VH-VL binders against a2c733. Designs and how they scored, part 3

Target 1, 133 residues: a2c733
Amino acid sequence: MAEKPAAKPKAAAAKAEAKDQSDSYAIVEASGQQFWLQPNRYYDLDRLQAAVDDTVTLENVLLIKDGKNDTTVGQPYVKGASVELKVMDHRRGPKIIVYKMRPKKKTRRKNGHRQELTRVMVQSISIDGKALS
Short names: E, the ipSAE of ESMFold2; O, the ipSAE of OpenDDE; V2, 0.75 times the mean of E and O plus 0.25 times the DockQ between their complexes.

## First folded at step 1 (VH-VL)

Design son7 (framework fv_sonavibart)
Fold by ESMFold2-Fast, scan of step 1:
Structure son7 (fold): chain C 133 residues (1-133), chain A 128 residues (1-128), chain B 103 residues (1-103)
Amino acid sequence: as target 1 above (133 residues)
Amino acid sequence: QVQLQQSGPGLVKPSQTLSLTCAISGDSVSSNSAAWNWIRQSPSRGLEWLGRTYYRSKWYNDYAESVKSRITINPDTSKNQFSLQLNSVTPEDTAVYYCARGEYDFWSGYYTDAFDIWGQGTMVTVSS
Amino acid sequence: DIQMTQSPSSLSASVGDRVTITCRTSQSISSYLNWYQQKPGKAPKLLIYAASSLQSGVPSRFSGSGSGTDFTLTISSLQPEDFATYYCQQSETFGQGTKVEIK
């Protein structure tokens, strides 16, 4: 198997993540990666096994912040917490540019790879069936 | 070739509703390879994305937090256009308003989130 | 929200100069950055998408580079029609612009 850097290219899928501290959010674990998700925002995630317009529920919620600064931390997951995602489309992402140094030539070379991504919209973040704002 | 043509008022009084329309030619407002955006520009705030509407098996809207309580973006499939309605305007809403298409490369499956086609812009002044 | 810093705010250059404009983000966005040119009284025009991809019809003297948090737009040999304001953009956020003025 190909020797890959420990860091997965899935981090590139987080381009659309919002980190607005004034809004409610959840930190979830999906595909070995952590995502910071806000309600009513879209995100590009690694290709999901779901059809367009399907709803995907994430239950591995590590942390939830209510917009009122109430924070619930999981041990490791927050009990009764879920994030509902709606699948918008499947697509390939922009090229990831990797620069390789060639010591004898002292040349930088661009190599590009494209990722398979699924765009999702965060429909709701809930604890025990009650949606956050 | 896709073109966007804007129409709407240049002068709006404070507390009134601003209404702008963007007519689309060369593409469909319900195209599942596009998102239809409103963006404004002022000297004090620069370029500000306001929101978008798009069709993916059903209609979706996303709005910027700063205007979310006052803004509505509506598609009109029969006229192949989309509109901006901004309620309770203040002098801070004075800006040039643009409509723009977000590009999705249907043939290659790449989405760039780039605004590749823009309307001509509408200068809106909010003054009594 | 991802913060963007575009620099410089303005620069003065002569025809034939190599011009470099930078955009930095508060967190990694991989290659999801676009560049625009805006002339007075006109809408912005897309130049570069996905950090380094040249938009169809844009002259090859324009190039983009970078990934993660640091990005650059380069004009290899400035032409008279290139005096304009340039903006970077990531998702719903635009940089504050760089005005390229005649020296």
Scores: ipSAE 0.000, ipTM 0.524, lowest interface PAE 13.9, mean pLDDT 78

Design son8 (framework fv_sonavibart)
Fold by ESMFold2-Fast, scan of step 1:
Structure son8 (fold): chain C 133 residues (1-133), chain A 129 residues (1-129), chain B 103 residues (1-103)
Amino acid sequence: as target 1 above (133 residues)
Amino acid sequence: QVQLQQSGPGLVKPSQTLSLTCAISGDSVSSNSAAWNWIRQSPSRGLEWLGRTYYRSKWYNDYAESVKSRITINPDTSKNQFSLQLNSVTPEDTAVYYCARETYYYDSSGYSPDAFDIWGQGTMVTVSS
Amino acid sequence: DIQMTQSPSSLSASVGDRVTITCRTSQSISSYLHWYQQKPGKAPKLLIYAASSLQSGVPSRFSGSGSGTDFTLTISSLQPEDFATYYCQQSYTFGQGTKVEIK
């Protein structure tokens, strides 16, 4: 990206990211669940089969909102859309709430076991090779 | 600079609902780069995370398994604050309660998840009859 | 839930001493461990984030090291204002604390 550096100071980075990526997001399907993902934010997902520091690309994108432009809705997936995630850590712990657009047909999840989670950073959301602003 | 100011009762009777509020200044409760947490501290259990609320195009909540059935954490964007409600309190809920900001960022040091960089002053809550 | 074990639970030290506090995790966490200082009657204060990064405004005598399951907080030359309890934290789990007392 032309004027978006990969590394920046904590306070300045957070402020700049809020400004240039305000309200942009993707809804993606991963491991049978739907996730509401914004660029430059981290999320805890059900464990992914990837090593720490690996990059995972999700292509089952249900919806993209570009903060200054139109919303693109998939049928069921948006063609040419992808979300790039960086694996930060594998851990156990409380699971974040997932946005559910369609009812799941699976039985209720196991309450007696802690979920294995993978913490990921959303590095980019793109459609047809163009990253969201 | 960011500050968190807590308010709420110091004495609560067993079986009642504990209600605490954390007012935020210098940041927005709907900030996409933060999450807002409740943490308590007691001699018997030490520092114990209770839950968090955060905004990412919509509001999300996460709660510790130990309190999940009794706890609600709610943001209030109009007052720029968030609250804790803990139902059916018992003497085991006696603790100092803190609110805290969890910050997400990417810089030359890499990613820094889960750090609690700003804390409220704490509220001593005693559960007794 | 990843368990944290801090050692020692307490120590006595004099001004000018080098103090070392250790935190062990039950599972590898890369470098996602943070250190806090708590003085009596006060909220915890973030000292070190991501195992080794010094928080803004914290004196340089504080340093952190380690990765995986073994982590260390070091105070190179203890000052009177450093007598406090220190906690490690990763994700949503805290260590039991190490109390640093004046001798």
Scores: ipSAE 0.000, ipTM 0.537, lowest interface PAE 15.1, mean pLDDT 77

Design son9 (framework fv_sonavibart)
Fold by ESMFold2-Fast, scan of step 1:
Structure son9 (fold): chain C 133 residues (1-133), chain A 124 residues (1-124), chain B 103 residues (1-103)
Amino acid sequence: as target 1 above (133 residues)
Amino acid sequence: QVQLQQSGPGLVKPSQTLSLTCAISGDSVSSNSAAWNWIRQSPSRGLEWLGRTYYRSKWYNDYAESVKSRITINPDTSKNQFSLQLNSVTPEDTAVYYCAREVLGYGDYAFDIWGQGTMVTVSS
Amino acid sequence: DIQMTQSPSSLSASVGDRVTITCRTSQSISSYLNWYQQKPGKAPKLLIYAASSLQSGVPSRFSGSGSGTDFTLTISSLQPEDFATYYCQQAYTFGQGTKVEIK
């Protein structure tokens, strides 16, 4: 019989660049979204309010998987858990084109917009000051 | 609990400098999880963001393009407050001025705590 | 520059009514939209952040929905204390406001 794996939250705005394969991860809530973050990996998140080289600490940790250990689920947040992110760069994502037809003149106006993204590196995931493996 | 208390003059003459201060209690002006903003409100322009200051290993400032040449927002860590200085005011600067806290991660771009507001009139 | 339009500019409602306010952006944004309530002579109060997340201490009758360019704030059963002006905000730009008046 196959075991039913737990549902994985969407990391829609994050793109991971793996340095090493690891079984450890955190699910963090930020800006009403859930992010699946692993230590020592880069992610492109929606624009953060921080400058390049800044460290951002996220404390709204919904779930932690510590390698071979059991998963810790928050109620709603895991007590004493934090994720430390280093801001690497601010960048633009794919261009979004919006077409607007003005009445009477029938003029098409093309407006271009790119998603504003912040590349971060996950420096550490910890519970009560103990970093995950 | 975090609270913001504003102080400053309500009447300013055209071409003078407007100076307002926002005192913070329950949080630190150098907190790395917050940014400290000035926002004004007038009947003609509605709610208008002016700028912010924040500490992330060093101090940073961001300013709205419309006021960038005239505005300075400065933190004071010893008094746990931040200030607004707006130079060369005109009657168009007449508004209620608010200070507000913005938080990172949880509620990005959200202003969760506001000062009581200061009505500023620019008139001769 | 992303333009924001709230509709309607004002509405009249009775206690117990379901009220819906909309905010539309000229270009797609993710879920970086917040809603505020402002009563006369007071500072705005945060109600909803990230389009749909209810701020701590805000009654559950308030809810937000939407993504991309179309966003809504809903009050499921209007109370006397809910007569106010409501603003949407994305990044550092605010909508023009919707005034909810007693019918």
Scores: ipSAE 0.000, ipTM 0.525, lowest interface PAE 15.8, mean pLDDT 78

## First folded at step 10 (VH-VL; framework fv_dargistotug)

Design d9a (at its last look DockQ between E and O 0.05; V2 from the best seeds 0.00; counts 0 for: pae E 10.8 > 2, placed apart)
Fold by OpenDDE, look of step 10:
Structure d9a (fold): chain C 133 residues (1-133), chain A 121 residues (1-121), chain B 106 residues (1-106)
Amino acid sequence: as target 1 above (133 residues)
Amino acid sequence: QVQLVQSGSELKKPGASVKVSCKASGYTFTSYYMNWVRQAPGQGLEWMGWINTNTGNPTYAQGFTGRFVFSLDTSVSTAYLQISSLKAEDTAVYYCAREDIVGTDYGMDVWGQGTLVTVSS
Amino acid sequence: DIQLTQSPSFLSASVGDRVTITCRASQGISSYLAWYQQKPGKAPKLLIYYASTLQSGVPSRFSGSGSGTEFTLTISSLQPEDFATYYCQQLNSWPTFGGGTKVEIK
């Protein structure tokens, strides 16, 4: 009677005690846009080449505010700063209708576009490997 | 028919615990986030967080950490909200609402009927 | 936090009136805004998402407009069943609701 292999204990979802870093934020550059990011909040970025549940690190941090501490502004980026993101899901943005008309050629084109997006959760903002409080 | 059906009203004393259920039917349960929204009497809507029904990963809003726990039983297409150490300020109607994970469309398009939790000495 | 401010908080109107509700965001949220209707003792109902897309089954008298920081919900001709509280919600980041606008009978 082959012993049924013990079901791997479901990894206890580490209650990421998201430290209420409510007052900390970073401004980052991603996909040619600037984003205001706060810990334990989710945002839609342009499609990332990552799988769901992957961790992605952004290093193009323009500005960091650590709670009540002074604001650090990069030139152009804050050295040693990073934002750790968890990929939550891949989504599609709002439908944009692109209408192109060439009057002299009597050509009309109507195309719909939906931007591919990635919803991410900000896990942490750090400087020199130290997470902001 | 697509619907969310919540458990009935609860009357609890301070310090007790409550577990609200939200049963889904008429659609693929694991394809949506399940949001929880609180509404105190005479007040507006407050987003508490959501749980990914596919992965089971919960996300809690600020102010809803610690005493609030989201969970799932996918075998019966049910989401749960547990509140421990109840306070008078927890008196409110609690709603579950679905949101598409893969979503071509955003927003909470289906809501439960709400569950009144009253905390009184 | 992205804050949504609705105006007015209360609005008195008559059947047939054109009603306009405004939602202002503390920062730019592009078109990531939804509108909900809530009647007393009932759950909210999604009306509009992506600022202007009408939810399936919602009457055409409802419309949404705006982008960035200023958004508007319009009811072209108020019906008796439209007396309710309306909420805006941002959809892009940390989901927050506006404070609500109660539409009452004049």
Scores: ipSAE 0.366, ipTM 0.799, lowest interface PAE 1.6, mean pLDDT 89
Fold by ESMFold2, look of step 12:
Structure d9a (fold): chain C 133 residues (1-133), chain A 121 residues (1-121), chain B 106 residues (1-106)
Amino acid sequence: as target 1 above (133 residues)
Amino acid sequence: QVQLVQSGSELKKPGASVKVSCKASGYTFTSYYMNWVRQAPGQGLEWMGWINTNTGNPTYAQGFTGRFVFSLDTSVSTAYLQISSLKAEDTAVYYCAREDIVGTDYGMDVWGQGTLVTVSS
Amino acid sequence: DIQLTQSPSFLSASVGDRVTITCRASQGISSYLAWYQQKPGKAPKLLIYYASTLQSGVPSRFSGSGSGTEFTLTISSLQPEDFATYYCQQLNSWPTFGGGTKVEIK
């Protein structure tokens, strides 16, 4: 298909922590938040208005690093850059306690609000339609 | 009581097919991914893929495309693994295991008892 | 495509020993790591999820720690029923399992 669905993440609800990475990645911006996205990884973003199994394209790319090439920095965005996401599911985050965050447990003591999230898989990072390896 | 009950062991000849069932009970079937995990005799665990029980969309690990098919019958809360053109190398225990779609739990918290598939001449 | 390396692959221990098992990821996985126990002829059982959260019904002698690329499972005082094979699993991407650590009686 010709046009990819596009969505704009509302805020960074979760991100992958990484050490000693040499693989390709992109830093994207949405709603004043920045996300460090790597191919073939799951991320839990603020709920996206896209159907499960849809492809979502993020275009506000601040920085791209090819694991074998130089880093490309945007001004403010890298022109022609995009990150393609596949929507895996919509879910709710850990419960939020009034003043202390508690790790999620398999208990029935849920008191409070849960953030609405969309789990995505990063399918590709591209510049001018060419995916980085 | 939450449980996954798999179909019984199978003895097959090379070239045959097999369909392993995994019946869920005690929970909302469509709220959990269903994973399939293989364990060859004396070997470790190998993730084969999963099926999204909400959408019916399967995802296969590398090496499990073509001959391996995941499917569902949500009316009876059952997931299926079908293996066609069986080879001796397919001899293994095949497990189903659920994974929460809604929460942030990142483990397979309930497993079926396993189905031994033996492929021998 | 994230590889997990468990160490040691095999250990002998006595009842009452403190046992530690290490799982190293080839790339960062935040805290998206689970630990399983498997006894011969039985399905794996979830012990720890989210790196350090104990699954309901698992004895408190089991604990998990770590984030990023290095994780440990600790059994503070080994019991006879703890002799089994232990697997780590990452879920930050396509789930993958470590190679296992067999804990046997010394």
Scores: ipSAE 0.006, ipTM 0.596, lowest interface PAE 10.8, mean pLDDT 80
ESMFold2, look of step 10: ipSAE 0.000; ipTM 0.504
ESMFold2 (binder alone), look of step 10: mean pLDDT 92; pTM 0.941
ESMFold2 (binder alone), look of step 12: mean pLDDT 92; pTM 0.943
OpenDDE, look of step 12: ipSAE 0.007; ipTM 0.606

## First folded at step 12 (VH-VL; framework fv_dargistotug)

Design d10a (at its last look DockQ between E and O 0.02; V2 from the best seeds 0.00; counts 0 for: pae E 10.3 > 2, placed apart)
Fold by OpenDDE, look of step 12:
Structure d10a (fold): chain C 133 residues (1-133), chain A 121 residues (1-121), chain B 106 residues (1-106)
Amino acid sequence: as target 1 above (133 residues)
Amino acid sequence: QVQLVQSGSELKKPGASVKVSCKASGYTFTSYYMNWVRQAPGQGLEWMGWINTNTGNPTYAQGFTGRFVFSLDTSVSTAYLQISSLKAEDTAVYYCAREGIVGTDWGMDVWGQGTLVTVSS
Amino acid sequence: DIQLTQSPSFLSASVGDRVTITCRASQGISSYLAWYQQKPGKAPKLLIYYASTLQSGVPSRFSGSGSGTEFTLTISSLQPEDFATYYCQQLNSWPTFGGGTKVEIK
């Protein structure tokens, strides 16, 4: 009478919880632009007035998606929402050449621009002080 | 009429606890944040935090964690502020004020009359 | 956290005067600013929201302007009942107040 091997149940539950955290996101407004942010991911924003390793909180949250839960859309912002960012690095974007020509005046101007950026890591997204899972 | 009515003035000793009530009437209680604002004598308005009357989730401002607890009794449309381990510096008028959860209701448009809490030995 | 700085902290004026109060935000908050009036021994009263929208029942002599980081509250002709303390407040995710401006009789 061969004893039926005990089914290893524990491994399936841990994978399901990890998937739910990966589906949360927020849309935030920063420096006049909108960004789609997810926890534990890196993003380049316009230069922040913060030092490397500082924590910055964004409060202009336009939308929050909490995993499988319903999407909360702000009008215009989601009240009580915030995104915590860790400053990772300050960097310069790619060089953009701006060429201006005035045909009738035979004037040509070529300018180079490099946008100052801050790389941040999204630490958490919160509503009413509660971090999203 | 839309109104918030707070409990009466309190005189407490240091180390005691106080619970201030804020009863809402004339509107849907669960459609607003209930803010708590402190004002020390002769000082400005200080936002303490709010509680989401729909979800029951409190948010506390910096400096108002630990001894300060927001709670609700939705059955009677009442919000509560509890302060434990009272200190002399807690002497202030405490206000409740509603603010819309949805984007159509901006600002604290309705205030309670305030509750004076005096902490004295 | 966004900080609001009001100026001046104190203002002396006479009845009939034009009064202007400034509120500066530490970062851009678009038009999401409110103004409150508080009289002694009374709860604050909402005057203006969205920087310039007048709350229902508030006299037209009150007006708000500004966007981004600089905001102003203006009383076109100060009335006796307008002697009070005024506060600005941000209306984004976390409501915080400025330090207040007390308008006193000259």
Scores: ipSAE 0.018, ipTM 0.675, lowest interface PAE 5.8, mean pLDDT 88
Fold by ESMFold2, look of step 12:
Structure d10a (fold): chain C 133 residues (1-133), chain A 121 residues (1-121), chain B 106 residues (1-106)
Amino acid sequence: as target 1 above (133 residues)
Amino acid sequence: QVQLVQSGSELKKPGASVKVSCKASGYTFTSYYMNWVRQAPGQGLEWMGWINTNTGNPTYAQGFTGRFVFSLDTSVSTAYLQISSLKAEDTAVYYCAREGIVGTDWGMDVWGQGTLVTVSS
Amino acid sequence: DIQLTQSPSFLSASVGDRVTITCRASQGISSYLAWYQQKPGKAPKLLIYYASTLQSGVPSRFSGSGSGTEFTLTISSLQPEDFATYYCQQLNSWPTFGGGTKVEIK
């Protein structure tokens, strides 16, 4: 594989349905970092220029894995791929961040200031307008 | 030192209201979500919801969307839980608990001491 | 809601015993699971988050493992201060707690 998965930001999310245990995700590039995003989960991302309840579409998608275990890798971006987000909140992070190193690889983020964040809900991951399940 | 200090125990009659306070100290109050958790006597923990301490926007768990109101006074770094029209089934210890530093993968890392609300009928 | 089932609900153990507590989720929650310790009359204390990461200041005899639907809290050598009730909590969606496991001295 040409690209390594990025560390996943996490947010508490409401789970609407229990019927799908699919391991669908997308790896997106934003602000010089890679994020792996899963449907129906909350994430705290760098501040987005959108209002609460707006829908935001991310198109710099490096990789998509659907619930069938198929993987589509971009060169550098997957053509026609997008991730749809709903903006939940804008918030400021803590002034001091204590980084955590886990067994799984991640990108370290140094934070000497309060970080501007947007909490989003991942609503869908799509290729050519067709949502993955 | 990071602390959450809650108001004292309450004895109430059915139909009354109660307002539980949770005062934060030792950290920037508006940088962390505040959760509320209920524990009925001899029972387990039940998440009631959270409030965004920067915007005041509450989110309530299923079953807590009516008589339960989360609010803030950021000038004194305090979160509040108000319960109206109290019922005997509301008898419980109510905890405030801070969301961890980065997103939700830290768990609830700081808890208040709990406030016992007793509704006697 | 995602239901968490803890087992056993109650156990008796001696100081020095290895104790294992399980938490089973009704659907996949990846590694978004925390463990808490609660002593009588006290607030819960975070022990482990993200299934296996030990909270600062928690003794190394505590460990967590698992992902998906099956998770385990292990106390490698039970100490007198470990007699408490232990709760799992999922954070994959709206948080929910397991029913608890009470650990008593034998």
Scores: ipSAE 0.005, ipTM 0.583, lowest interface PAE 10.3, mean pLDDT 79
ESMFold2 (binder alone), look of step 12: mean pLDDT 91; pTM 0.937

Design d10b (at its last look DockQ between E and O 0.07; V2 from the best seeds 0.00; counts 0 for: pae E 11.9 > 2, placed apart)
Fold by OpenDDE, look of step 12:
Structure d10b (fold): chain C 133 residues (1-133), chain A 121 residues (1-121), chain B 106 residues (1-106)
Amino acid sequence: as target 1 above (133 residues)
Amino acid sequence: QVQLVQSGSELKKPGASVKVSCKASGYTFTSYYMNWVRQAPGQGLEWMGWINTNTGEPTYAQGFTGRFVFSLDTSVSTAYLQISSLKAEDTAVYYCARESIVGTDYGMDVWGQGTLVTVSS
Amino acid sequence: DIQLTQSPSFLSASVGDRVTITCRASQGISSYLAWYQQKPGKAPKLLIYYASTLQSGVPSRFSGSGSGTEFTLTISSLQPEDFATYYCQQLYSWPTFGGGTKVEIK
C-alpha cells in the first residue's frame, strides 16, 4: 500500500527543546511501548487501527505531569486519564535489518524489520475529562 | 548552549575496534533520537541508523549491520558508536546528530563536530 | 528505501547570483524534506526543514519550496559564505540523503 502523505502541521512548533520541566506531558503505553507525549506535538506510534483524521483516545496513561509541577503516577495507570490523538498519516519504513551484536561473544542476531507507523498529533491530555493546560 | 561533542580522531588497523562517543549538553538528552551519519572522504552523507535515547532501542540501516553497535550512557548524556572488525572502507568521518522524538521539527538540528576514523595497515 | 536525486551535482556561481538546487524523491514524501549546508571540514548545518520552514538563525536569502517528489532550495543572492555543499534529506521514512550539490565560486 502506498504511504499516505502526512498532513501539514498548522504551526511550525517552535523548536522547544522538550525541556522536561515546564510543559505538561503524559507517559502512555501503546502497543507495548511507552511514549512521552506533549500537547500540540507530533509523534510516531506503532500502526494504529484508525483512519487518517480520526481521533484516537489512549487510556493507558502511566504518568501525567501538569505544567504546574504536579505529577500523578498510575498503578499501573492513572485513573480517568486520557490522551486524545489525531491521526495525521500512516507511514511504512523500508525493509531494514535490525542487528544486535555482542562483539565479545561473537554472537549476532539479524532480523528483517518493516516498521509500520502512525503519525499522530497530541490534541489534549485530560484527567477526568478536564484538559491539562 | 546546546551541543554535541564527539571524541577525537582515531587511527586503527584493520580488524581492530573503535568506539566513538557523543556527549550531549544543554538539553534533555532523552527527548531525541541520536542519529549516526557516516561520510567517507570526498563522499556524501550516509545515514547509519539511530538510537532512541529514551528507550535505548537502536535501529540500524541496511549496510550497517554486523559490526556496528549503538549504545547509550544516559547518566552522562552520551551516545556511543562501536565499530568492530574495522576495514579500510570504514575510513570516514562519523557524525552524531540529534533529531527530536517529539514536535513538528523534522531535521537533524544539532550535530557533533564529527570523528575521523582512519583504518590503515 | 527512498532515494533522493540532487541536481546539479556541481554548480559554479558568482556572488550576487540566484542559485537554485533541485531534489527529487523516488516517491512522494509530502513535505518531509530538509536541507543542509556543509562547509569543508565542518559538520552539516540544518537550513530548512519541512520543505520550506527556515531554521532559526538562517539568513532569509535561503528558501525552500516543493512537495511530493520535487523540491528546491533557492539562494536569492549568493554570498561569499554560501559556497558550500548542500544536501537534501527526506524524513518521510528512514532518513536518506541526496548526493549533494557543491556550489563553487565562478
Scores: ipSAE 0.019, ipTM 0.622, lowest interface PAE 7.3, mean pLDDT 87
Fold by ESMFold2, look of step 12:
Structure d10b (fold): chain C 133 residues (1-133), chain A 121 residues (1-121), chain B 106 residues (1-106)
Amino acid sequence: as target 1 above (133 residues)
Amino acid sequence: QVQLVQSGSELKKPGASVKVSCKASGYTFTSYYMNWVRQAPGQGLEWMGWINTNTGEPTYAQGFTGRFVFSLDTSVSTAYLQISSLKAEDTAVYYCARESIVGTDYGMDVWGQGTLVTVSS
Amino acid sequence: DIQLTQSPSFLSASVGDRVTITCRASQGISSYLAWYQQKPGKAPKLLIYYASTLQSGVPSRFSGSGSGTEFTLTISSLQPEDFATYYCQQLYSWPTFGGGTKVEIK
């Protein structure tokens, strides 16, 4: 009965946030999940195998919106698109990535939620080698 | 000069509401979680939950998922705790405390001075 | 929820004594444990994080140890300003606090 968030993007942002008014974002696919990433914002992802201060580049970009420009939709991925992340921290804590817990999948593992996370900052969103901001 | 300054003491009747403010200064407000911690008179510390100041998304501990609302005003670097339908057992000191963005292992390094909320007829 | 059990709940000691406070977790929490000091009428003050790392500005007579389920806070030579209540807190998952240990004058 374990269910993960849908891999496909919704018609509206899954993590729309009222305080930011940036029009630029990318929807990326990582570890079988989709993330709505805005420039210069922190996100908690599943633990990455990179050191603090490393840069991680995501290239499985499903969609890019470039501020005032129209949305670019991938089939399945946007050609020449990438998102550059800076690793800020590795931690454990409450899940803030929306997916269902699977306590009965392995009966010896009924210990509650102990997801390992990596906090990243979105440094840039680029298409065809040009950053959006 | 990192500090959290909370609003003053409140005296309320049962059934009323209260909104406690916690104004941050000396650091980037949206780079730290803001925790809320309750301490009833003569009792220990009780974690109520936190709000992700980067996303505005609150997380509430067990027992705090109904009448307690965390919110933010990023333009003035302020976190809020609203308690509705106040009960006598809500009488406590309420603290805000920031949590380091460099992981959960750094603890709550800066605390507000606390806001006493007294609920009595 | 991860329960933290502090012992003792109360401790009487004299200036100069070596004081040890224990915090036990209901499950393994690695080293994600912090210690706080609270004096009457004041906000808690972070002393130690990650089980054993001293917060900046905290006197070196304070030390922390342990991992997994058993942790200790030690004050090597108790000073008059150390009479307070001490709390442990786990940060492995959703934070929880121990019940506190009040250190009183003998």
Scores: ipSAE 0.006, ipTM 0.537, lowest interface PAE 11.9, mean pLDDT 79
ESMFold2 (binder alone), look of step 12: mean pLDDT 92; pTM 0.944

